# VHH binders against q9c0y8: the designs that were tried, part 40

Target 1, 316 residues: q9c0y8
Amino acid sequence: MSASHPGILHEYTERLVAFELVGKSNVTLTSNVTRSLLLFVGGLGDGLLTVPYVQELVNPLDEIGWSIVQVQTQSSYIGWGTGSLKRDDEDLHKAVDYFLHIGGADFSTRKIVLMGHSTGSQNVLYYLTQSILPNYLIAGIAQAPVSDREAAYQFNGKEKTKELVDWVKAEYLDKGLGNDVLPRSKVENFFGEVPTSANRCIDLTDVRGNDDFFSSDLSADDFAKTFGNLKEISGSTAHSQLILLMSERDEFVSPSTDKAQLLNRFRESIRPTTSNSSLSGIIPGATHNVGPKSSPEALKWLINQLITALRSFIDQ
Key: E = the ipSAE of ESMFold2; O = the ipSAE of OpenDDE; V2 = 0.75 times the mean of E and O plus 0.25 times the DockQ between their complexes.

## First folded at step 21 (VHH; framework vhh_vobarilizumab_d1)

Design P5 (at its last look DockQ between E and O 0.85; V2 from the best seeds 0.68)
Fold by OpenDDE, look of step 21:
Structure P5 (fold): chain B 316 residues (1-316), chain A 121 residues (1-121)
Amino acid sequence: as target 1 above (316 residues)
Amino acid sequence: EVQLVESGGGLVQPGGSLRLSCAASGFEFSEYEMAWYRQAPGKGRELVARITSGGSTSYADSVKGRFTISRDNAKNTLYLQMNSLRPEDTAVYYCARYKVTWSGGKYWDYWGQGTLVTVSS
């Protein structure tokens, strides 16, 4: 990891930026017309260069004609506490639109893939399931899709989490105060110093909350509403691909959870079935963010999977 | 069980030096940001110095240039070197752990019992 990385800072909408990382070829600095884009969105707490493997993707992607862009949303860093998947989705749509049009007509053939890390996986799945997709958005990649609710269970306890949910519902949601920020003194053990709204708390920690996509206790019917509801590409009968990449040593997934089985449950729920990529899998030896505590082969595996996926998209 | 135990406090004359230690146990010390706080009589608890797991440090303006926070991960020990002590530095000094939640938010979840530092002529 480098302390700095060359690139282009884009203002893709008012007061929001995305950073396009430059590879060794330096093509991004001169002309970006030939580059397809991997738009990357982090999880809770993430911003620019906060996910360690992102910088490691730059050169491998550059070699195959892809650039990686880190997208800042209103939810970046501590903004997630008062955010929502809907708001995130709006920001991401603006980002996608911006990168499609900045080059004018010459960018009409640009392909875009959305990649999310951690809670960014909810963003990816949300994006793919809420509206008909444009023809340039060809795939979504969810890296380390984990249940925030079950993470709370693991870290704070299931009973305590339920107590929190019940309290927030009774004292805020039932009174129409969902947008109010919860008192830090009551919820800091869950959210730390991050100002968190009542609604956001429930989104993340309630059963079948708005962000509850990846919990192991969800039913097939629950998965059908998310994985089973991928939207078609505009003007086509085709659908975007969904690639799920779980981390084998994800510290936010309970040790008692069979990750392989869980991944299979996700994959089996994907509709249409043609969107279920064979490239989904478990990153061997990887911690949640494929960080320094991961096995040496973890990052290489991730890179190879991404290269394989992105190459396949160029040829189509 | 998580434990933080401060030591090294005592009586010192103005201009003197003192080194505080905080012995940590019950958790992976090297993974946590740590801090020193102090509470003077009749005042609220205030941050004195912080050190990240990576070793980056920050200080309150009142102690900059005089105090140094450091850590020895092999010994699970946090240190505060206090030089050029002043009467206004008189306080109970506490060691604290900065916990990262599942959501990435952080909060101070464990404190030591404190050690008294008295600066007086």
Scores: ipSAE 0.735, ipTM 0.919, lowest interface PAE 0.5, mean pLDDT 94
Fold by ESMFold2, look of step 21:
Structure P5 (fold): chain B 316 residues (1-316), chain A 121 residues (1-121)
Amino acid sequence: as target 1 above (316 residues)
Amino acid sequence: EVQLVESGGGLVQPGGSLRLSCAASGFEFSEYEMAWYRQAPGKGRELVARITSGGSTSYADSVKGRFTISRDNAKNTLYLQMNSLRPEDTAVYYCARYKVTWSGGKYWDYWGQGTLVTVSS
C-alpha cells in the first residue's frame, strides 16, 4: 500500500519540512517566480499524506498554475499534545516567509493561500485574525472547522469533560504546572497515547479555551474576537479572504447541530465584510476529511470550489 | 457492554501447537484493530501480534514465523495460531481492542481476562 510521490522536500526552518507535490507540468515554486501555492496544514494527528484529498488536488491545481505544499509543524503527528496554536502559528509564519521568497518571488509575483483541515482550521483563523506577526496570505480556507470541545462532549460526555477540565485546573494550572504532561490513565479516553500537556487539554476542551473557535454555544462577542478581526495583507491595504467549507456528514459534529445555521453565524461575524467569501459552503456528502465513506460527488465539489477560488486570486 | 473472552489456552509440550480464540461482543468488531498481548510471571505485558480492520498484520520478533494472527469478522472472533511452541512462550495471553478517539489519539481501551498457555518439557 505504499507509493512514491514526486515532489520537493523543503527545509523551511531548522528540522521542519514542507513537501511540494509536483504535478504533470513538472513546474515548481523554485523554477517559476509567478507560480502560486496552496499551503496545507492538517489537523490533530495529521502529517504528510494523511488527509486523503490532498493528493487529488495536485494535478487540478497544476493545470491552473498552482502548487500544493503540505507543511509539517512541531504539532504534526503526535506533537500537538504539547503544542499550542501560538507555536503552530510561529511555524506557519516561517513556512510562509520561506515560500514567499524561493525562486526569486515576492509579494508582487506570488500568491499564498493557507488551507487547514480540522484543527488546521483553527490555525488558519488564528493566522488571519489573532496573529501578532505580519499576514502574508491573500486567503485562508478552513475545511471542517469543527469544535474540539463539542466533539469531546459528544464522545466523552459533557459532564465528564467538565470534570476533567476542573481537575486539570486544580491539579496543574493552579499549581503553575501547565506545561506538564497529564497522566495517561486520566486522559487516554480523550487523547489516547498522545502525550498531552495540561495547557493543551484546556485549550481543546474548556469553554473558550485557546482552540475554542467553532463551538455552537459561543456568543456573537466571542466570534467578533476571531472571525471579526481579519488582518490586512502585509504591504497592502487589502484584506485576506476567508472561505469556510463544512463537511455535510462530519462524524465529529453532533447530529443535532444545524450546520447551515452555524456556518451562517460564522460568516455573519466576519469583518471586514468584504473578506466573507461567497465560496463558503457545505461539501455535499462529505465525511470529516472527505474520505472514502464520502459520496462520490464530495471530492469533485471540493475541487471545483478550490479551483474557482484560486483562479479568482490570480486575477487580483 | 464490550466483552472480550479468550479461550484455547492449556498445557502443551515444546514444539506443540495451540489455537487461541477471542470472542468479541458489544461493538462493531470489523471496524477495530485488534491484538494479542502476553504476560509472563514477573514481566510486563508485551505485544505478540496485531491485525488491522483491513487485515494487515504485524508480529513481535520473538514469535515471527511461528504465530499467525487472524480474524473472522462474520463470527466476531480474533485468533492466534501458535506453532512450534517454546517454554518461553509460557504466559497469560490477552486480546485487546485498539481505539481511535475524537482527537485522533490511539490506545488499547478493552482487554480480555486472559487465557493461560503453559509450555513445559
Scores: ipSAE 0.523, ipTM 0.812, lowest interface PAE 1.4, mean pLDDT 92
ESMFold2 (binder alone), look of step 21: mean pLDDT 83; pTM 0.819

Design P6 (at its last read DockQ between E and O 0.86; V2 from the best seeds 0.74)
Fold by ESMFold2, look of step 21:
Structure P6 (fold): chain B 316 residues (1-316), chain A 121 residues (1-121)
Amino acid sequence: as target 1 above (316 residues)
Amino acid sequence: EVQLVESGGGLVQPGGSLRLSCAASGFTFSEYEMAWYRQAPGKGRELVARITSGGSTSYADSVKGRFTISRDNAKNTLYLQMNSLRPEDTAVYYCARYTTTWSGGKYWDYWGQGTLVTVSS
């Protein structure tokens, strides 16, 4: 953990930063107005360098003229417990606006892709389909778009999760205390030591809570309201591409879930249909974060899919 | 079923030594951070020492230089070597496992039954 990483620390809004990792070319977003970026947002508990494959993307992306930028939001590390998808979305739009314009760039000269890991996948889908703010992304990439509610069912039990939800509603939400932090003794087996508000608990664990985009028991009408609602890119008649990358051996997906069929249900709901990227798929042998327990081909497969996608966006 | 079973407690005079053991089963021991906690009569639990899966250790100030935490991953066993014991070390000592929930939060999810250490003249 004493390693140094060359890069540029950007303050994209007051007190929030993003780290641009520098590859072998030494070209950066401040040195080249036509250089494009993959903006990366992690999941619950993540921050700078916590998702293991990000460092491995630096040089492959650099070779095709892309920077990888890790964004810190108010929800990074333990901040998520009192946050929301809406708050995250506001932070991410500020980051996109900053990177779109540094060095005098704009959408016609610089392309931006937002990639999310785990709960960052909810950030991506929210940005592209639910945000009221302008969209400037040519694509979103969701790696490990998993249901938090179904993970809670798998690890804490469906009945225990429903009991927690009912208790939180009765003791907090119905009393106007949604912003209150829940007592640790009641929730540590769900959220550990992370201070977690009543609203955040419901967002993550209730049926159709605000984070509940990827649960296998959602209806086609539910998916139509999210996957079926991609926004136009501002100043264009085009829509963002959406790439969905599930991990084959994702430990947070129930063994009873048919990942291929679930992926097909997501993809069939994407509107416009031209936004449904053929590069979506299941990363062979991958754990949730494509970490060291993954098969050796997993990282190579991921890199190949990303390079294929990103190159195609420059050629347009 | 995860189980943590402590042993090695007993009565010892001030200045004496004891070695506590915690036999672990039902999980891949080598992958988990482990700790010893203690609870004196009428007091809350307090951390004594912890050891990461990689072997890095840390200690409460009150036991530094006197206690040593270690692990034997081949035997699935956690140890606490306790030297220069004082009456203030009298407590029930617990072995605990540290884990990450599905949400990324961390906490001590399993505890042993405890082993009593009494230090008196």
Scores: ipSAE 0.587, ipTM 0.825, lowest interface PAE 1.2, mean pLDDT 93
Fold by OpenDDE, last read:
Structure P6 (fold): chain B 316 residues (1-316), chain A 121 residues (1-121)
Amino acid sequence: as target 1 above (316 residues)
Amino acid sequence: EVQLVESGGGLVQPGGSLRLSCAASGFTFSEYEMAWYRQAPGKGRELVARITSGGSTSYADSVKGRFTISRDNAKNTLYLQMNSLRPEDTAVYYCARYTTTWSGGKYWDYWGQGTLVTVSS
């Protein structure tokens, strides 16, 4: 479906943009110093308005004083194939810095919540736990936080995935060729037409790779190094809230996986415990991206959950 | 098990017509983009025509106006109507399924065995 969406295109760097969707109130981040924003980052392959529910958030958020902004990073669309969480994090920090200050705002007047969909969830976690850059998020929301590695297991097979990893390590990483793009003919069943570097392949598919946050076979110690290591908000001793929202019918999570249990494992690992939001949960009836095959109530649930969360952050 | 089985190939004179069929099984046919490819002797495999799950079509320049790709979802069958055939259309024709990987990338993951089309006087 083709449609037009009112909004503001922001150049948050010389080459990267973000789109602020404007709601019925016509209030924008530029026009109101007290306007807060939900900064949205998609997963692999995502760009602007590629996640169906994003446009549905515009007016509900607008009504409570929040803008939704979709960020385009270097990893957007097919860019992820040669990217990294580190690179993404740098882009996101630039975006956060830009949006925190436009219109004359600062952290005292404007709040930013980073919401990641799918692999965007790794961005959220990385930002809050692994980044060496300052944290300016009041909260992070990971929607459909799934393991790419386990998705590969599910779609391609565990053994085949291991073979891939071993091959890439031997033929590329061990030779210092991590930045080389893998031959499409060898990896298209994993990555399709997307040019994918050896490093990125390993990040996504290796055990405890750089993107391996959400795999069900990770240990408590693994989770402690990520979930258990939320950074302080810059200039404060406070920590960001972390909200995890799984999709009940997530097609990228194995049917054998108890999502509720897995979610609890994530949540229980969050440190400090005060960052473990009670708003974390499972979106009922939702497919991975809460798309058209989801229950009709799934989107409503998500919206309500977000509204509840965002309201609470303004009061903090 | 996913299967694609082509049929309808044969010998035809220049200017003649032929209709190829691809019988699909083992998956929800209606949800997938499908295509016809061909490989002539000594040449690489090339895309001939594509049809999305929604029915949108695209063609190689060499066959535009002459070939028509279509699908019958009720019969799980892909078709290629070939009109005004030329000797250069001689090739093994393959049907293929287009799929999305877990990473969002797409590729042609299943192919039929092919059916030979020979255009000769």
Scores: ipSAE 0.826, ipTM 0.944, lowest interface PAE 0.4, mean pLDDT 96
ESMFold2 (binder alone), look of step 21: mean pLDDT 83; pTM 0.825
OpenDDE, look of step 21: ipSAE 0.768; ipTM 0.922
ESMFold2, look of step 22: ipSAE 0.548; ipTM 0.801
ESMFold2 (binder alone), look of step 22: mean pLDDT 82; pTM 0.825
OpenDDE, look of step 22: ipSAE 0.785; ipTM 0.931
ESMFold2, fold request of step 23: ipSAE 0.560, 0.564, 0.536; ipTM 0.818, 0.816, 0.798
ESMFold2 (binder alone), fold request of step 23: mean pLDDT 83, 83, 83; pTM 0.824, 0.825, 0.825
OpenDDE, fold request of step 23: ipSAE 0.821, 0.823, 0.823; ipTM 0.941, 0.941, 0.939
ESMFold2, last read: ipSAE 0.582, 0.582, 0.506; ipTM 0.820, 0.821, 0.804
ESMFold2 (binder alone), last read: mean pLDDT 83, 83, 82; pTM 0.825, 0.824, 0.823
OpenDDE, last read: ipSAE 0.825, 0.823; ipTM 0.943, 0.941

## First folded at step 22 (VHH; framework vhh_vobarilizumab_d1)

Design Q1 (at its last read DockQ between E and O 0.88; V2 from the best seeds 0.75)
Fold by OpenDDE, last read:
Parts: C-alpha cells; structure tokens; sequence
Structure Q1 (fold): chain B 316 residues (1-316), chain A 121 residues (1-121)
C-alpha cells in the first residue's frame, strides 16, 4: 500500500540521509532541544519504512517526547552485500553525532537509543561492544536478534553453508580477493540478486564471523567478548542499557531452538550487569518483523515495552 | 517436495493459440510469485511473463499484447495463454517459482521440466 508519511529528511552526511517521522504533536528534533530519538536501523534488505511496525511507533513515541528516525546507511536495501559492520558502525556514528546536536542539543538534553531490527541487531551490539568509536547511546535495542549463520543453516542447510564458507575462503579470501563480489549463479540461493562480496559472505555465514553475535552454538566465552563487553558512554563511567526483544514466532530461528533459553544466555552474558535491562523479553505471538502474521497483541506489546524503556531513559 | 509440472505445449501454426499450464505442488502456491520462462534452441533462457502473489503481471516486450499470464490459486496452477503465436516463440517453456532467501534476496529457486512449443507452418 502506497502512502505518504509526514517527516523530515535529514542529511546526516553528504550522501546519507535519515528520515524523522513526525507525529501528531509536530514536535521535531530541530524544533526542540529536549526531544530525544529512537534511531532505527533495519536488517538485510531494509531501508526506509520497510519494517511494518515502524510507522506504528510514531505517535506513541511522540506522545512521550521521542521521535523515531529511520537511518539510511550505505548498507540499506541491497547495499549490505558489499558492506560490513564496521562500515555500518561508521555511518551510524555519523548519524548519532548529527542527531545528538541538531537543533542545538547535546547529550545533556537529548538521548539517543539505537534500535536495530534483525541484522540491525548486530549493528546495535557492534556499536555498544566492538566499535572503536565513542559511544553516545543511552541504550541499544535489538529487536529480533537472529543468527544469520543459523538462518542459512535453516534455509540452505548446515553442510551447504559450510561448503560455501570453505569455497569462498579458498577461492577469494586466501587469495586476497575478499572485496570481490561472488558470482550470483553460485550464491543466489543464499543471497538472491544482492551482489555480495566474499568478505560479507564470510561475515554472515562463518562460525564466529564478524556478524556472529547471536548463534545458539556460541560459547559463553564468545558471548563474553560481545555481550560481556559493553563500552562506557563517552565522557562517563556509565554504560548503555541493552534491551533484547526476540520474536516468539521468529521464522528465522529454528523451531528446535528454545528462544527463552537463548535469550537468557544472551542476557546473562551482558556486562556490566546493570546494562542488562529487565525489559528484555520475547514479543508474544510475533513473527520476525512483527508483521501481519503476528498475533494482534504482538505490536501492542512491543509498543508498550518501548514506551516503558524510553520513559525510563529520560528520567535518568 | 516442491514440484512444478508444465503442460500444454505442442505444434501450432503461426497465428495460432496455445495455453500452457503449470501444476504446482508441495508449497503454498498462493504466496509465491511465479513466472514463465522460455529457451529457444541455441539461445539463453529468457523471462516471458511474471505474476506476483497479489496478481500483478509483467511481460517481456516481445510477448506483450499476445501472451497472458494468470493463476488459479485454488487449483495451484499457473497459466500462460499464448495468442498470435510466431515462429520466434518456438521454445521450451518453463514454469518457475520466485522465493526470498534468508538474507532477503530473491531468486528463482524451482523450475519445471519444461514444455515444448513449436510454431511452424
């Protein structure tokens, strides 16, 4: 369904934009220095308003003094195929810097929460744990954090995925051709029409690849290196909150996986423990993107959790 | 198991008509975009027509106005009505399913065995 959405298109770099959805109050980040924002980044293939529930967040967040902003990174849409978490992180930091200061605001007046959907969750975790750039997020929210590697296992088969990894390593990475785009005819069953570099393939599908945050077969030590390593907020000894919101009926998580247990494993690994939000949980009845096949209460639940979280951050 | 089985091919004179069918099984047919492809002797496979799950259609320029792709979800069947056939339409016609990968990319993941259409005087 085609529709128009009121908002402000921000050029947060010379070539990248983000869209601030404007709610009923008409208050914007530019017009109010105390306005905070939920910076939203989608997963693989996502761009602006490709995640259905985003538009449903506009007014509820608006009512509590928050704007929702969808960021377009170089990885948006099909750009992820030749991207990396590092590149994404650079883009996101530019976005955060821009939005933190637009309208004359700063960290004392404006808070930013980075919310990632699907593979956007890797961006959130990377930002908070692996990035060498300064952290200015009050919190990160990972919605539907899933293992791309395990998704590949589920959809393509574990052995075939391993074969792919081995092939790409041998034919590309070992030869210094990591930036080469893989032949579509060889990898379309994994990536479709999306031009995908050898490096990106490995990032997504290799064991302990750069994007391998959420795989169920990772060890406690693996989780300690990521979840267990939240960075301090720049200029402070405080740490960001990390909220993990899994979808109960996530089609990209194996039916054999106990989502509750997996979530607990993630949460238990979070350091410092104070960053482990009690608001983490499983969205009841929700498909991966809380889409139309979700239970009617799924979206409401998500909205309520977000509102609760965001309110708490302003009061801090 | 996903299966696509084409039928309806045969010999037809120029200007004639033919209706191809593709019987789909092993998946929820109504949820998938489908297409007809063709491959003429000595040529590559080319897209002829596509139909989305919602029923939107698109055609190759070479067949626009002559061919009509349609679907009957109740029968799990894809159709290609071919009118005003030309010798250059001679090819093996394939039914194909369009799917989304785990990464969000899309590709044609299943194909039928094909049905031969020969247009000759």
Amino acid sequence: as target 1 above (316 residues)
Amino acid sequence: EVQLVESGGGLVQPGGSLRLSCAASGFEFSEYEMAWYRQAPGKGRELVARITSGGSTSYADSVKGRFTISRDNAKNTLYLQMNSLRPEDTAVYYCARYTTTWSGGKYWDYWGQGTLVTVSS
Scores: ipSAE 0.826, ipTM 0.944, lowest interface PAE 0.4, mean pLDDT 96
Fold by ESMFold2, look of step 22:
Structure Q1 (fold): chain B 316 residues (1-316), chain A 121 residues (1-121)
Amino acid sequence: as target 1 above (316 residues)
Amino acid sequence: EVQLVESGGGLVQPGGSLRLSCAASGFEFSEYEMAWYRQAPGKGRELVARITSGGSTSYADSVKGRFTISRDNAKNTLYLQMNSLRPEDTAVYYCARYTTTWSGGKYWDYWGQGTLVTVSS
């Protein structure tokens, strides 16, 4: 079904846009320097208006003085196949810098939260723990922080995934051809028709590949290097908050994975401990993207958690 | 468990007509985009026609106006009506299912075994 959506399209850097959806108040980030934002990044294949719950957040956030902004990166749609978390991180920092200052705002007035869905959750964790760029986010929210490698195991088979990884290393990485696009016939059951580089394939599907933050077979030492390394907010002694929201009925998580236990392992690894938000949880009845096949209460639960979190960031 | 079984191929004279069927099972047929491909001797498989879950169609230039793809979701069956057949239409015809991978990429993940169409005097 097609529809029109009122909003403002921002060009936050050359050729990259972010869409600010406008709620009933008609207040925008340019019209009010104290207005804060939830900057939203989707997963593989996502772009503007592709994650179904975003529309439902507009008015609840508007009521508490927050805009929701959907960001396009170079990895949006099919661009992810030749991209990387590092490239995404650079795009997201440019977006944060743009929105931090639009309308005459700055970090002391305008709060910015980065929320990622699916692989966008890797973007959030990378931004807060691995990026070498300054951090101005008050919080990160990871919805459906799912292992790409374990999804590949589930849908393509563990041995088939390992065979692909070994082949790509031997035929591409060992030959200095990491940026080369893989033959579609070899990888279409993993990545479809999306042109995918050897490096990107390894990032997503190899044990401890660059995207491999959420796999259930990673050790506490692995999590300590990521979850245990939350960055200080630039110009402050405070650290960003991290909220983790798993979907109870996530179709990309193996049935054998205990989501509550896995969530607890992530949370216990968060350092500093003051960054470990009590608002993390499992969205009851939710599918991966909290879409129409979710239980009716799933979206309401998500909205309530987000409103509670966002209100807490401005009441201080 | 996913199966696609083509039928309706055979020998036909130039200018004739033939109707191919593809019986689908093991999945929710109405949710998937489907296609017909063909493979002539010594050549790769080429797209003939596609039909979305919503019924929108597209065709290769070489068959446009002569072939019609359709689907009957109640019977889980894909069809190809082939009119004004030419010797160049001689090929094995395959039906295929289009799907989305765990990564969000799309491709043809299941293929039938094919049905032979021979257009000859």
Scores: ipSAE 0.588, ipTM 0.831, lowest interface PAE 1.2, mean pLDDT 93
ESMFold2 (binder alone), look of step 22: mean pLDDT 82; pTM 0.818
OpenDDE, look of step 22: ipSAE 0.786; ipTM 0.931
ESMFold2, fold request of step 23: ipSAE 0.546, 0.584, 0.583; ipTM 0.810, 0.820, 0.820
ESMFold2 (binder alone), fold request of step 23: mean pLDDT 83, 82, 83; pTM 0.823, 0.822, 0.825
OpenDDE, fold request of step 23: ipSAE 0.820, 0.824, 0.823; ipTM 0.942, 0.941, 0.939
ESMFold2, last read: ipSAE 0.578, 0.571, 0.558; ipTM 0.814, 0.808, 0.821
ESMFold2 (binder alone), last read: mean pLDDT 83, 83, 83; pTM 0.827, 0.824, 0.825
OpenDDE, last read: ipSAE 0.822, 0.822; ipTM 0.943, 0.941

Design Q2 (at its last look DockQ between E and O 0.82; V2 from the best seeds 0.66)
Fold by OpenDDE, look of step 22:
Parts: structure tokens; C-alpha cells; sequence
Structure Q2 (fold): chain B 316 residues (1-316), chain A 121 residues (1-121)
């Protein structure tokens, strides 16, 4: 139900904000310039506190000296329909830069981990592998990394999805109209009421589209181009850790898909191999967002896994 | 198979009352937001009332205070109590289901065949 959450609203750019949730210790990123940060980004449709487990992380992380900040990007809520991973990445880099410098923070000591939920996982991977901007993350965490394309296959049908892609390519992309918004009457069964550009439609639903990181039908070569290309941390020869946390009962993953095997395929593709964290795994009993239909142990498992990971990064 | 079947329409005098029902089947009714729409002759389809899975309601301004949307999850039935009916309420009334896509966007994916309400002296 409705509740109030103490915190600090940060203007990390001219028109965008990030909300730092303050725990019981009342320590903030501003009051402690060396305090580490878990920067959280949601998936399609997400905004502030739309992912149910986020508020549950505040105090456990606070106890170990970490703040959690939920970032609003231009893609938040319904903004994703006209967005891109590239745009998201620019927003995220601005957020990271802001938090590295507020209060006179020493970025050499302040650790930042980017955690993405659902399509936020694509943001994490993009940041670490495809971004042309410098990497300042000690680690990335992809929670519930799923293929949007395969979700479309599951919910709308593979053939119908292909028909959509072909139509959008022919009627928009081939005509240089990629930025046009698709007619709702034609695509609402895919995107609902969200205004969605032709480009964004293709990013999400085309084979090897810009967002196509986690599809089960991708080849080892495909994974090598993403998982296999983690960037160095700026100013260092070290690489970020990548943690993948799949939900055991993820409703957006086909029941025919072996999640354990798929996770292993992702992990085995990670380069350098030192970035492949042993903390990757499957959240037991968890639905996609580890929400109320999850097993009671799912949230506890996630919290414990995060605590373990975050502690290890401080020791590095 | 998802089905929505409206009933309860008919002819009524101005100031009269009707109660519409929508029988739902083929899905977990209690988990979905539902709504009543109506379409008058020569006009577009318009939202009349909505009710969330949790029971929160909203109404068009034209029917506020006169119409009441409700649901009985045990019976898989949506209701529209219409009081103080006016000639301008004459329309075919439809029940509809609101659903979430894989992308998080929502839309009305299933509709009934409708039931005619005629308000005339």
C-alpha cells in the first residue's frame, strides 16, 4: 500500500532526478564522501519504487555502508517507447558522474555498482560493453535479464512478431522514418498505450536488434560481441565484475527454456573471465520482479547475494 | 477462451434504473481491471466506469453520482448500476478487460458483444 520513504532527491542533470533512499543510519552520499553506491535502474515501464524489492534493500545495504539510489532516466515510466539504450547510457553516465563528485567525493574511493532490473539489464550490459563513454563502475548487476524479443514471441507469437518487424522496416525504417511513433491501433497488443517509435520497436523485437542481449537463440559469436567485450574501468587495467541474477519462475522466459543452461551460456561468454562472478545464479522461487507471487525465500536470497557482492567490492 | 457477456439492457423511462451484468470466463477475473464503455448512435465509444483488481473505481463526469461500477469476484461478474437515467445515456454498453503486455504497456484486449440501453419516454 501507500507509504512514505525518507530520502534525498538529487538533480543529477537539468531535467532528471535520482532518489537516494536513506536508511536507519541516516548516512548519505553527501554526508559521507567515501560512501559506496548501488545505482538502480528499472525496466520498461518502471519509475521510482515500481520494483517491489528496492525498498527492502535500503536497510540491509545501509548496514554495510552502501546507499541505494534509484535513477530516473528519460526512459522511465512511458519514456522508453521513444528511447534507446544509447540515450539511456548517456543518462546513466551523467548520474554516475554526479555521484562521483557530489560533496567533494573522491571517485577513487567511492565505489559505484549499477544494478538493472529486467530491461535495465540491457542498460547494464550496454554500459559495460558497448558504451563509447568511460566506464566508472566496479561492477554491474543484471537482475532478471530476459529477452524482450522472446517475451514478444511468448506473448504475441513468433510469427506475429516477425510480421510486425517486417512491416515496421518496410513502412518506416526503409523510408527514413525510424523516429516516427507507430500507430497505437497497430501495435497496442505489443506496447499498450506507450507511444513507441519505429526504431524502438525494432530494437526490442528484431533479431539482433540493439537490445537483443539475452535471447536464447543467439550464437556464441553473438554473446562474444556483448558479454565477451567488457570494457576496462577508466584509468585502470581492471575490469568490472558482472553478476547475472535470473529469476527461477520468470514469467517472461519460456517454460521450455532451461534457465540454468542459458545462464551458463551467458557466463561462459564473459570476457575477461575474471569478470565472471561466482555470485551469478538463479533466485530461487522468484518471479520476474521478485514480487508478491515469489516464494518467501526469494527476497532473502537476493538480499544476501547482494550483500555478499557489495562487501567483496569494498575489499578490492 | 476469454469471454465477456453483457446482460441487463433494455428500455427504460427517464429517471429510471437498470443494472447491467458482465459475465466473465476463461481467465482469472479477480486479477484484472475491468471497465464499462458505451457507444451512442453516431458517436465514438467512450469510457463510462473503471474498477481495478483492488476495487478502486473511477467514472466519467457525465455519469458520476448516478452510476456505480462493482464486481463480484466469486461470481466472475462485473456490474453497472445505473440510476437516474437520461435520454443521453442511450447506447450500447460494453464490458472490457484491461491487460498488461510483455512490455508493461496496458490496453483493453477483450470486449463483450454489448447490451443495448434505451432511455426514452
Amino acid sequence: as target 1 above (316 residues)
Amino acid sequence: EVQLVESGGGLVQPGGSLRLSCAASGFTFSEYEMAWYRQAPGKGRELVARITSGGSTSYADSVKGRFTISRDNAKNTLYLQMNSLRPEDTAVYYCARYTKTWSGGKYWDYWGQGTLVTVSS
Scores: ipSAE 0.757, ipTM 0.923, lowest interface PAE 0.5, mean pLDDT 96
Fold by ESMFold2, look of step 22:
Structure Q2 (fold): chain B 316 residues (1-316), chain A 121 residues (1-121)
Amino acid sequence: as target 1 above (316 residues)
Amino acid sequence: EVQLVESGGGLVQPGGSLRLSCAASGFTFSEYEMAWYRQAPGKGRELVARITSGGSTSYADSVKGRFTISRDNAKNTLYLQMNSLRPEDTAVYYCARYTKTWSGGKYWDYWGQGTLVTVSS
């Protein structure tokens, strides 16, 4: 929308950047080591400034003493096709480590929340429940935690998706070729022109693939292994909070899916129960990324939920 | 119901001109990047020209300077003006729409039925 955005581009590790958007106060993470941040990761195909609501968060967050930082990972833009949640998790931990220490900050002086949009929601849940690396996040926020497998079913058909999965397993995984890029002509109706490995295809589209956290046909036992396994914050007995924000008019969710019921199933599985935020909900009138086709009140609702959450983390 | 219907093909002498049209329906035409591809007998489809939703164009080297892609968003129509035609331009010409999959990857997801252009003396 706008031609320029004031901010600071951080190189948090070799050749990977995060963009700190600067609000009206001109206070930055470098200028104030106790200033807290919302670290934002987009979904498949996303990169800096691709998710439309992020710009709108800058000044509301600034008013309560928070910065918003958009992170680029190796999976940003087209890189996701040969990546994994594990690789993304490594990049995100490097970004968190960087922001914990710039200007002499550490986790006792700076609070960090990781927010993910779309498959960035899988990044959040992976970080908080599956990662073997230390957790320094006070909270995670998952906006549009959508099943990639069920989206594939909706767009390409359930039987066609299963046929692709079976073919990839037989021709690639069973032959030890999981890292090989699939022929574009075979998969472009699933992944477009993005080079996609056999492993990545399976992660996204197989039942219980590595990204398969949010499918409506998963069992309570499946959710217990993910939502039920939130990690302690390193150096503490406390656990991160988890906030789940579904989009009411999400075009990547089947019309047959009862979002309220599904959200309840996710929330009921969260352990410890102290991690189950009451601020989770369904964004009224929102499209997948809360874009311009959303109802006008969608963005306002999202901002209010985020402000309420972020204030509560400062007030302890 | 996305539909792309090509017209304007035919038999033309070398050095001649043709104008191809592609009537689009079932979607908001002005929002999509569009292209012309062609396929000669026994060969794969090749890109001829493409035009973004904002009007920026690009061309295959083999047609640059001879062909012009354009669009009329009010009429939901894509055009290909072909000048200085050569026998090598003989092919079925297809219009195509560029879009995103559910995963965010992009590709040409809809193709017209094609219109035959034959350049022969």
Scores: ipSAE 0.459, ipTM 0.770, lowest interface PAE 1.7, mean pLDDT 93
ESMFold2 (binder alone), look of step 22: mean pLDDT 85; pTM 0.846

